VHH binders against TLD domain-containing protein 2 (Tldc2). Designs and how they scored, part 12

Target 1, 198 residues: TLD domain-containing protein 2 (Tldc2), of Mus musculus (Mouse) (a2acg1)
Amino acid sequence: MEDTLSGEEGEEEEEEEPAPAPAPQDPVEPQLTEASQVLGASEIKQLSLHLPPRVTGHPWSLVFCTSRDGFSLRRLYRQMEGHSGPVLLLLRDQDGQMFGAFSSSAIRLSKGFYGTGETFLFSFSPQLKVFKWTGHNSFFVKGDLDSLMMGSGSGQFGLWLDGDLYHGGSYPCATFNNEVLARREQFCIKELEAWVLS

## First folded at step 3 (VHH)

Design s34 (framework vhh_enristomig)
Fold by ESMFold2-Fast, scan of step 3:
Structure s34 (fold): chain B 198 residues (1-198), chain A 118 residues (1-118)
Amino acid sequence: as target 1 above (198 residues)
Amino acid sequence: EVQLLESGGGEVQPGGSLRLSCAASGFTFDDYAISWYRQAPGKQREWVSTIYSGGSTNYAESVKGRFTISRDNAKNTLYLQMSSLRAEDTAVYYCARDLYDSSYFDYWGQGTLVTVKP
């Protein structure tokens, strides 16, 4: 159910890696290539139950994290190249809140919004809340040189990250009908991880 | 052609201090965020600190309060003042310019070795 925003200067993904083997009938706990500094085992297990069946049980490969790779959105874009599959963005802010997004495709520079209705936002506040696509619009992901945005429809974004990957914001948006993901609309990132699921 | 040249590394005892420098050429230095990274033998390269074009700074938790990043735009030079050095700070230190273009290049220096010995 891939769809792009028609009538805007959009960009569509031309090719994705082949789908892996069919999802197992029983839930399979993902194997992470490294330990997460954002989510514990319980949170990983809970979040995994909400992933699309096509990637359930696939290993999570750490492509980028701020503590090792620096606080730069431009570096995140470069380390995402060569990866076409879906991405989990895991964030912990300075208040210790855990939240993030699932993107149907790699995080990249784009002319407009891209992605599919598999994209969602989430928060642990402290219970897991998953904010799935409402069907109202297709404003899933937009990558500018100096900001990354996920969800829109009110002039504000469900999740936005500054190019410094230190400053961010979260607002309710029509795309996901989400709550503010952090305790405050504006937050400071302590750690961001980008995991590829393939 | 973009060039970054690190200097100032050496041997120091635990608790000592060093000042690293990175001389930049071939680009408009003051328009870019510049970072320090380090790599210990057999380990992945890790981020240490960034200074943005406007002068704001950010630090890895392991170095916060001990290291200070600064820049001199008139000299096209980046600095890292390191204090209270620990054995775990032993690494080759790299200066890096983050640039996203159609080729997706990063420009890295050659590195300068810091060894913290008892």
Scores: ipSAE 0.000, ipTM 0.308, lowest interface PAE 11.5, mean pLDDT 82

Design s49 (from e08 with A33E; framework vhh_enristomig)
Fold by ESMFold2-Fast, scan of step 3:
Structure s49 (fold): chain B 198 residues (1-198), chain A 124 residues (1-124)
Amino acid sequence: as target 1 above (198 residues)
Amino acid sequence: EVQLLESGGGEVQPGGSLRLSCAASGFTFDDYEISWYRQAPGKQREWVSTIYSGGSTNYAESVKGRFTISRDNAKNTLYLQMSSLRAEDTAVYYCATDEYTYVSGSTEVYFDYWGQGTLVTVKP
């Protein structure tokens, strides 16, 4: 058929009557730029309900995954350059366990801990558990050359990833008061995905 | 500056073998993790294998048991020994490495370096 024309301009309003309250809307399912190899549709839907309101309705853009881009933390940092939005890290380990983290900021090399209390850890065992900030400390994310750490307190990390992005660990930490995210404290990664939520 | 040059590609029958080489210059070879990637016609580029600075290795699931990554530090050369080749291994193969450096007093900046690639064709 025919296309429709659009018009612009006009900022000032002359209407004196108040607008009616907006109709409530159901949560919109997240739109992913590609299919996840870590989480299924049900898990994605469940996890999306725990994301901060500021990213509601934003598409999930796959910026890194180990099978495509390689098992390298340095490659993850490189592919994160130029992205400023928050990040979802989705992991599946060799035992088939699904877990990860939401970072308030892009994953990057850092001189110390960064991020905000929007940061959380999660696991599917098979029920979704979300471990939110406790307020005890602000040790959200730290990116070293050879390791990525999320959550800390008593010398252990809620999520720890080796520079090889194959070896990892999860321990209870004061930041999130989390359970071990995998079946055991040390695990081997089968697939890691990093999704940017603009 | 870092330079990578691949060689060793060619045509081979299914079940055959090829050895790819990547000649490296401009960095201390032994200190770097170095990877092989491939891009098949009409597909996205995908990771094949990495050898880490400590000598450990990792492989894409599709090539485990068939491909072997290795390096010769005296020659600054990375290798990929490919055996039991399949039609789906047809691709341009690239070697790549990542570098970090200090800019403006202690600011780390990451760079990625890629070779130009070498074509492997597995013809049934």
Scores: ipSAE 0.624, ipTM 0.839, lowest interface PAE 1.8, mean pLDDT 85

Design s50 (from e10 with S30D S31D D33A; framework vhh_enristomig)
Fold by ESMFold2-Fast, scan of step 3:
Structure s50 (fold): chain B 198 residues (1-198), chain A 122 residues (1-122)
Amino acid sequence: as target 1 above (198 residues)
Amino acid sequence: EVQLLESGGGEVQPGGSLRLSCAASGFTFDDYAISWYRQAPGKQREWVSTIYSGGSTNYAESVKGRFTISRDNAKNTLYLQMSSLRAEDTAVYYCAREVYYDSSGYEYFDYWGQGTLVTVKP
């Protein structure tokens, strides 16, 4: 008998976490294992306010960045192996725009779209804009050998990264009803960071 | 098999210049993106610059405007021209063939050279 990758979409849909302790007057700023080359302290603080309660107080561990690991999606997938927690993808493009995505689970090769409605896209243009799940479809994340896609609908992706991790694209999509995350629909990545929040 | 051999490292004073070379063999050089990485004493290895098969280039913010990556496909050689060198540029510099895959999903594994030491000291 072949091993059935159960996957059980139901398990990925069962991410109900207890509400965090009610003390918003003592917000926990994330402890990063090292400095981000994409976001400054102010941006990190702003973005952290939109993360799911279940990752509040969890350190951000840098598992991949282009400045250290080079520009390869295949290498990002390999360095994600062994991680199951949620991931922040932080991108800076050649125009200096900062944007990215929160994935409810680790970035991985997949046969189809995976993830949950905790997944969102964001941009700093320069104000933070967070594009949450619309409920229209469940096309959150798909990892192919030659591309990574987040958000879909009408054949375009909210965030699309080429396997070279240098070329990318952003289009409005039904999943997130997002704006183009960069200044234009096609962009060139200057720095990509993948942070695991566990 | 795949080999990468760096050379050109040495000692320079701050503000000086140095040119590194990487001789490649055992693969079709023209088809791959090739990168420079460096590792300073006691620190993790970090990316410096990449040149793609089509000739496009990218640079780490810390070296942009000071370093220039280039390739000579006829000689299967990669270069890094370093100018305005700073103490923080002191590191062993490595040449790497980037991980690559074709349209069928075949993965070409990355290979690293042995490195060449650059020391910037007053």
Scores: ipSAE 0.000, ipTM 0.267, lowest interface PAE 12.3, mean pLDDT 82

Design s52 (from e08 with F29V D30S D31S Y32N A33D; framework vhh_enristomig)
Fold by ESMFold2-Fast, scan of step 3:
Structure s52 (fold): chain B 198 residues (1-198), chain A 124 residues (1-124)
Amino acid sequence: as target 1 above (198 residues)
Amino acid sequence: EVQLLESGGGEVQPGGSLRLSCAASGFTVSSNDISWYRQAPGKQREWVSTIYSGGSTNYAESVKGRFTISRDNAKNTLYLQMSSLRAEDTAVYYCATDEYTYVSGSTEVYFDYWGQGTLVTVKP
């Protein structure tokens, strides 16, 4: 036996430190590929707590925004091609209101309503309100060439976006039993972002 | 075949004006949404303005009040009148349009059409 690297390891002497208090510099979760022009860090954190467990903690990838890609629903549909995962739609209107929707599936042209009961609408007024599926109907998302609709029943849509992605509307609907998401039933979009959650 | 051809780019001094043109063939300007985009050196391409088929217009915040989009239906041409030009307006400017069409026996198919671009340089 010569002197070489020697050590005795005892797993019996492992100790854990006390749980630390939350740091003042908590990072924003989830991680975004780019900065949002619609929601601040506090709003992103609040909204993330309401995402389905399957996508909680997944990064948000910006696939479309009006300032970069233009005010066109057709371009939104085009840039959604190739994505199958859930989408978070964030809107800021000309009155400064922040609201949107979570879609269980990519935004696309469709022959009828699609999606699942994971779909919801939300608004910050300034408190976050999340409008979950009521079970009353399954009218989650419908993509026409000239309009996008989320939530229906009673003849109106919970969220309705014109093909110009400038004009929109929000009304109570049976799907989500939502309040009007904006300050008024009809609004003008200042910025729209579509985030894919991988 | 859809073709877009930009012209009117060049060098201007800050505060100057310039008018870009986009001549369209193979489609009707008055029946389609048509946009201007730009790409500055080392930056992502960004949207500038759109004129919609119904005649309404929209503008990026950075160009509101300085740029005016218009079309001449008889000439099948799109214009971008630029005034009060700034150094940050230096970019290659593109006109673009897109459509979804139904092809017999297929689902709706997306087509996008872009011009070749025209360079605008705002010199001090």
Scores: ipSAE 0.597, ipTM 0.819, lowest interface PAE 1.9, mean pLDDT 86

Design s59 (from e08 with S53T; framework vhh_enristomig)
Fold by ESMFold2-Fast, scan of step 3:
Structure s59 (fold): chain B 198 residues (1-198), chain A 124 residues (1-124)
Amino acid sequence: as target 1 above (198 residues)
Amino acid sequence: EVQLLESGGGEVQPGGSLRLSCAASGFTFDDYAISWYRQAPGKQREWVSTIYTGGSTNYAESVKGRFTISRDNAKNTLYLQMSSLRAEDTAVYYCATDEYTYVSGSTEVYFDYWGQGTLVTVKP
């Protein structure tokens, strides 16, 4: 216990210019429990740089994927039960486009919009674009029985997935001021993965 | 009571063809998307194909162009026409559908319905 036993014998100066804050370290590349069929190592590394600091270094655990579990939003909701941590939703459409969303909490059935301003949408075209919260509204995520919606404003959704988990849509929305995430506003899902970052 | 019953499996040589059937009862067949899954020995079950209520279809990349899913709503029957079969297609094939429904005292409950499976063996 020697934290109070030494005295500084130097002169203290209040008008000293503060040292620059240390530069943030690059996030460590995440460890995935399984290989992604949607994103390659380069895309995973790029996307991890935009995740909230609180999940830096957390492993990505595959909770749901269409190639294993099939094309059902209802099954996605079921497999999300018991998880409370944030979720990374990765999609590849039939045109080969890669895009998705980061949700501050698990994907679930809800009566209204939920989530926090950590939620964002992204696309690779092929350069990564991340669409963060604008502050204009709080319409982050809504899980209905027959659709999943992320971002809203003016009646359109930043990302919309049908209950069949095959049909989807993307439109600019006030929540994220996003571009259309796919090549066109309506798309068909080829592969969807849901990763929990606990 | 939802029931799914697969048939049509058997042994076939590489390059051959088989047609699987799934007879459905106990639900309004026309209102449901229905899928084929398969499980090879020692592996996890994987999705193969889905046909949606509007007639749209989707396929796993490994079977695209070789397998054709179809439905006969009048007969409550799902089909999988398999052609150009490979050794890697050897598996038990399952018919499946799912639903969220309202149960007395609850809002939404998930039900996952599976058939018993039919074995497909592709051997040289």
Scores: ipSAE 0.501, ipTM 0.754, lowest interface PAE 2.3, mean pLDDT 85

Design s60 (from e08, 23 letters changed; framework vhh_4orz_3)
Fold by ESMFold2-Fast, scan of step 3:
Structure s60 (fold): chain B 198 residues (1-198), chain A 124 residues (1-124)
Amino acid sequence: as target 1 above (198 residues)
Amino acid sequence: EVQLVESGGGLVQAGGSLRLFCAASGFTFDDYAMAWLRQAPGKRREWVALIYSGGSTDYADSVKDRFTISRDNAKNTVSLQMNSLKPEDTAIYFCATDEYTYVSGSTEVYFDYWGQGTQVTVSS
């Protein structure tokens, strides 16, 4: 849970890594339309192993990011219009924590919860943890004008983003039985990216 | 067609003041937030000040106590009063707008519409 700073190796003896045994099939690194400011190549490769088979080999197209498009949930919704494919939300907070969500469908305004059980939450704490659907409810994604929510069951959300895309929260929820994705329940977003995987 | 035309740039000595203007046309000005951004040679654009359609304002930390943004909806203009200018304020200043974007203290921002800019040079 305490910061994932990749370069501070020395405690985990990762510097002396034995060459991995040859795999019958090398995992293919996904093709990104732009470089991510949130995840490095290693993290992208790790996360891609948990994506649904239907998006294997599909390019990741950057539809929205806060550094380019500003901090606005309404802008994110607007830039998602015309896209129907699944979406990866990648976040880095002010503490340097990396986490996010995979949505089975485009991020959009909705009157209620939508999406499918392909939806999941994840964090690098520093090890990748993926929180998949538990089957207890279907509260995957809900898009309001002033907030985006993923996962629910008790009035708290697995991932909650304010319309200002600066304030956010994460709590355990019945949908994903997730851990808090950041170091604490409330966090401040440093960078958010939305990638469409069509 | 959206048009944003900046003016008021020039040469000024450190500690001096300058006022920039932006004339807007081609859209319903009253409904849009207006921003000032700047770009120094070889650097990325950074936002400086933002004024919402309702008149509330936000500033980058580097200028917060020195710059004041204001708007005149009747004349479709936004202005930036710059006081206590420093050599590091030297940059091309751009007027920008985006109907649906809310900025939250970011140093890297994107807007739908930009002007061509006006040069501000502060001598040491």
Scores: ipSAE 0.000, ipTM 0.116, lowest interface PAE 15.9, mean pLDDT 80

Design s61 (from e10, 23 letters changed; framework vhh_4orz_3)
Fold by ESMFold2-Fast, scan of step 3:
Structure s61 (fold): chain B 198 residues (1-198), chain A 122 residues (1-122)
Amino acid sequence: as target 1 above (198 residues)
Amino acid sequence: EVQLVESGGGLVQAGGSLRLFCAASGFTFSSYDMAWLRQAPGKRREWVALIYSGGSTDYADSVKDRFTISRDNAKNTVSLQMNSLKPEDTAIYFCAREVYYDSSGYEYFDYWGQGTQVTVSS
């Protein structure tokens, strides 16, 4: 109904903040199906320590990358079809800045925001900064035909990608209380990779 | 003008093979995803195979491991190699230019060829 949310979008909006994950004991290093062109081994290792416990030790399968599959958000959506997630989205911009997002589920077209409080944004500046869910709202991920948005709740998006997968933007948002992920609020993508962790 | 012209259809016995061709013109072929769809008598059109501009491919479960889609960007062509054909593969096969795919599973095509008939006997 209008007053009662149902389905995936409704569940995301009502979701409570997740409890802190315990520190891993004897962590398994992630196995990638292919080499990343965005992150080096050190960055991959650092980022893997912040993944939810349920995906610790899961292999990272490269589903999409711009250098192989072209610069198109529509192709990203298509190649994500059949995957339930979760997904790591890795970006390198033309200034060499590395940043991205962890999505609790596959990147897809949606009518509203979806995902869970496991979703986070990150940047290497050059130190890893992870921007976790604040609990303020549930505006995790929204896929439109010509744009992808992650984080919202103040009129701006934590990460915004144009359908051309060349233009993007990053702003502080209430969802993640993040810093600008790139050096500037507007950036140009050099490489984008989407990795499924299952 | 954008044009897609199919060829290679015909009559074949069950277990046989056919190769379909689609000649594209009027647009930057290398920048677009291309698909093959089919329509059997009395049925709705169904998607069969897709090749992304980057070269990756997807197939409907009904044709997986039997059909192979390929493209030649220098010649502006997309091809469908059909092996181990079954009577259930009898349909008009259409080449189409894909614009996008939505979360409901609907594929959106802006240009279509006229189609080529494939008939599989027995």
Scores: ipSAE 0.006, ipTM 0.180, lowest interface PAE 10.0, mean pLDDT 83

Design s62 (framework vhh_8fcz_2)
Fold by ESMFold2-Fast, scan of step 3:
Structure s62 (fold): chain B 198 residues (1-198), chain A 125 residues (1-125)
Amino acid sequence: as target 1 above (198 residues)
Amino acid sequence: QVQLVESGGGLVQPGGSLRLSCAASGFTFDDYAMNWVRQPPGKGLEWVSGIYSSGGSTTYADSVEGRFTIIRDNDKKMVYLQMTSLKTEDTAVYYCATDEYTYVSGSTEVYFDYEGQGTQVTVSS
């Protein structure tokens, strides 16, 4: 999916005997273990097109959501224990804005920034905007006891979540050259979901 | 456990080409983005290029855009940097790097985890 969005040209060479295209090895759309309270079917389809090929077609397993599990970053960390795979964070704020992040690995407490350049931020306003790694730094994800941060490089974070999982912020950062993900730089979380991809 | 071994550097004239190679071991290579970083004489580390774990998405520093191409071969656990139209400003030790561990606590400092001596590229007439 990302290969096609990165300008890969694979539709030439019709002069040759058609290669046997393998049957789809993975579903084109993810199967969710539960319904999302943040994103609708259309948004899920759009977002899944930007996931790394290594997790394309993997099921989305809901491991944490604020409406069920409460508003606590500490609890999010605990429910992520035992998971090593990538995570989608889906947020809806007080204005009804939908945005979030894809983390290349599980959300966890960390000594410093971790993750890979597969990490990205996104927003629906209402069209999907995906903010991919710029290569300017490696400040992907950092988990403190009292805050979760994704993206940095300007003294501000692309996505910042308070330990109370009620207050958050979004600012342009060098990691992703992102726009403010919400309608305003500081927002209140109405719902946060953490989905593990297999 | 993590080991990155760079090769392919050398002396080349301005306008020339070189291909650098990096052999990776000790980690799940296909789960991590890979980077090339360089250290010019008397300067700090400068990020050059990155490639996503899938190999489909690449990024480049403005100074090398259009001249360098990063590619990876996940089956062989290799990452390459194809350099063309080399300039004297490209003279540096080149390191292959992964973001597996960072020692960054601020917003402006970057440290990539890498092992090895790097490979020296000298562009001079």
Scores: ipSAE 0.000, ipTM 0.135, lowest interface PAE 15.7, mean pLDDT 79

Design s63 (framework vhh_7aqx_2)
Fold by ESMFold2-Fast, scan of step 3:
Structure s63 (fold): chain B 198 residues (1-198), chain A 123 residues (1-123)
Amino acid sequence: as target 1 above (198 residues)
Amino acid sequence: QVQLQESGGGLVQAGGSLRLSCTTSGFTFSSYDFSWFRQAPGEEREFVGAIYWSGGSTDYADSVKGRFTISRDNAKNTFYLQMNSLKTEDTAVYYCAREVYYDSSGYEYFDYWGQGTQVTVSS
């Protein structure tokens, strides 16, 4: 590529510069270590408004994505080792729907449910909907060998991911009082990304 | 550098037993899933079985279920394939592998392989 040592030539306008209209303050777009294949810049900005204050301004570091790392929940758990900070799971299904979850801590194997009330589910349908903790129970995240679950209370999960990271499900749950995150209760994952915010 | 090396292959009579080992280096062994594959003469490489890092769970191909057992020794960075009641159709080059994952079509992939060890079952 050709280089120019300084900026191109600029010419001052012959007329006085008008005062700019006051614009509402938009949140500064977070710094991502790589481009997301799930969310565009607008969606990232919208979702950032709902993140806990403790991670505001922190970069999003891509720890895992299915298109590069393959479709394996066990590999996701492995790549989460060494991380203790909160995680954004971004999903796009085969129908093109965008949804996911914010976990207060790293995704890991667990004997029972873990996490805090910072945990939430979200969907773009097409407007962003964020499903925050209801206070009804504390069933935030549970990592089994063959499935990852987020939200419960009714025998079904707000977000359920199979160990193959291809099959998933979403149902209303007491933890988040969420709507079905995808177009239908059972879906097939096209892309999953796990971002650490620390 | 990640390395996997099979050992224990050889000639064995039908109905006999053989134990394969896969010794590994260059990574934290306890954090990974491991699998055995085999390739018979003129055939595609086929899945034999897997052992998972958590809880010692195992999966086996139907053709070997009940005859083969996979185990792991995290302290030795080694995992094993115990082959019992061997049949002539078990004759193949056996490969050990690390890191099972699936594409969107459901096909399994592995990111590291051993060089293979020959197992020959005579009648």
Scores: ipSAE 0.000, ipTM 0.147, lowest interface PAE 12.7, mean pLDDT 82

Design s64 (framework vhh_7nfr_2)
Fold by ESMFold2-Fast, scan of step 3:
Structure s64 (fold): chain B 198 residues (1-198), chain A 121 residues (1-121)
Amino acid sequence: as target 1 above (198 residues)
Amino acid sequence: QVQLQESGGGLVQPGGSLRLSCAASGFTFDDYAMSWVRQAPGEGREWVSSIYSSGGSTYYADSVKGRFTIARDNVKNTLYLLMDSLKSDDTAVYYCATDVYDSSGTYFDYWGQGTQVTVSS
């Protein structure tokens, strides 16, 4: 648990687990600024039921997508600058598998792991599976120049995206006790979308 | 100040080869990933290739994979793009780029002046 080496220890987010969510509200269809090329209306509705209550009624604003903005993690970070609200990452791989992550805060370069226990991973296989925080560690999100990582434990990442935004990986991790999000541990991205919910 | 200076562009026939160079100064070159980005006439910018700070990992756009090779010389603070089997669609201004983090945690995107590559008969 004290394997915090060579870095910005103590400057990262150390927020406690958020208070328990309020009772469920009636389903509300989110308003998207553009159509998603990753998820259909049914998947969007299903996923929206698992978002934190604090973002209920917030529109989804498309900040970045690979088909428009190219396959570059550096460009994703750049287009995230100026945004502080929560982010949905929606991915479709070359096998047609749909999966992604909800980040409690904007995707950014960081010196260590940041974020809160609102962060989760998900997959449609074809039924929606949501992998919430286990409380085991706080390794939610880490943005390096050449890779983005979400969830960790035992040296594996729940979701790992290469700087080329073409190659990715998914492994079970202690943070989310997740299943492999794609059909296998290594996958190739066909489309990635980043939506800000503020 | 950060400075990036590209060279090596020119006119080449389809199927030909070119070698682009980018001389970098004003920052610790071997601590930063480097990229090549291109812009064709009337088009937006397109990412071409990136190389990790150590040179151990390289990344390519699907349109250039197998034809282009990115390399760096950390002793000379120079980035290279070796371009083989050039196509008319590779005609663009090629820019050397890097992202630098300042002491306040602000993200900066630095670009060179560009070098023109024209693939035509």
Scores: ipSAE 0.000, ipTM 0.148, lowest interface PAE 15.1, mean pLDDT 81

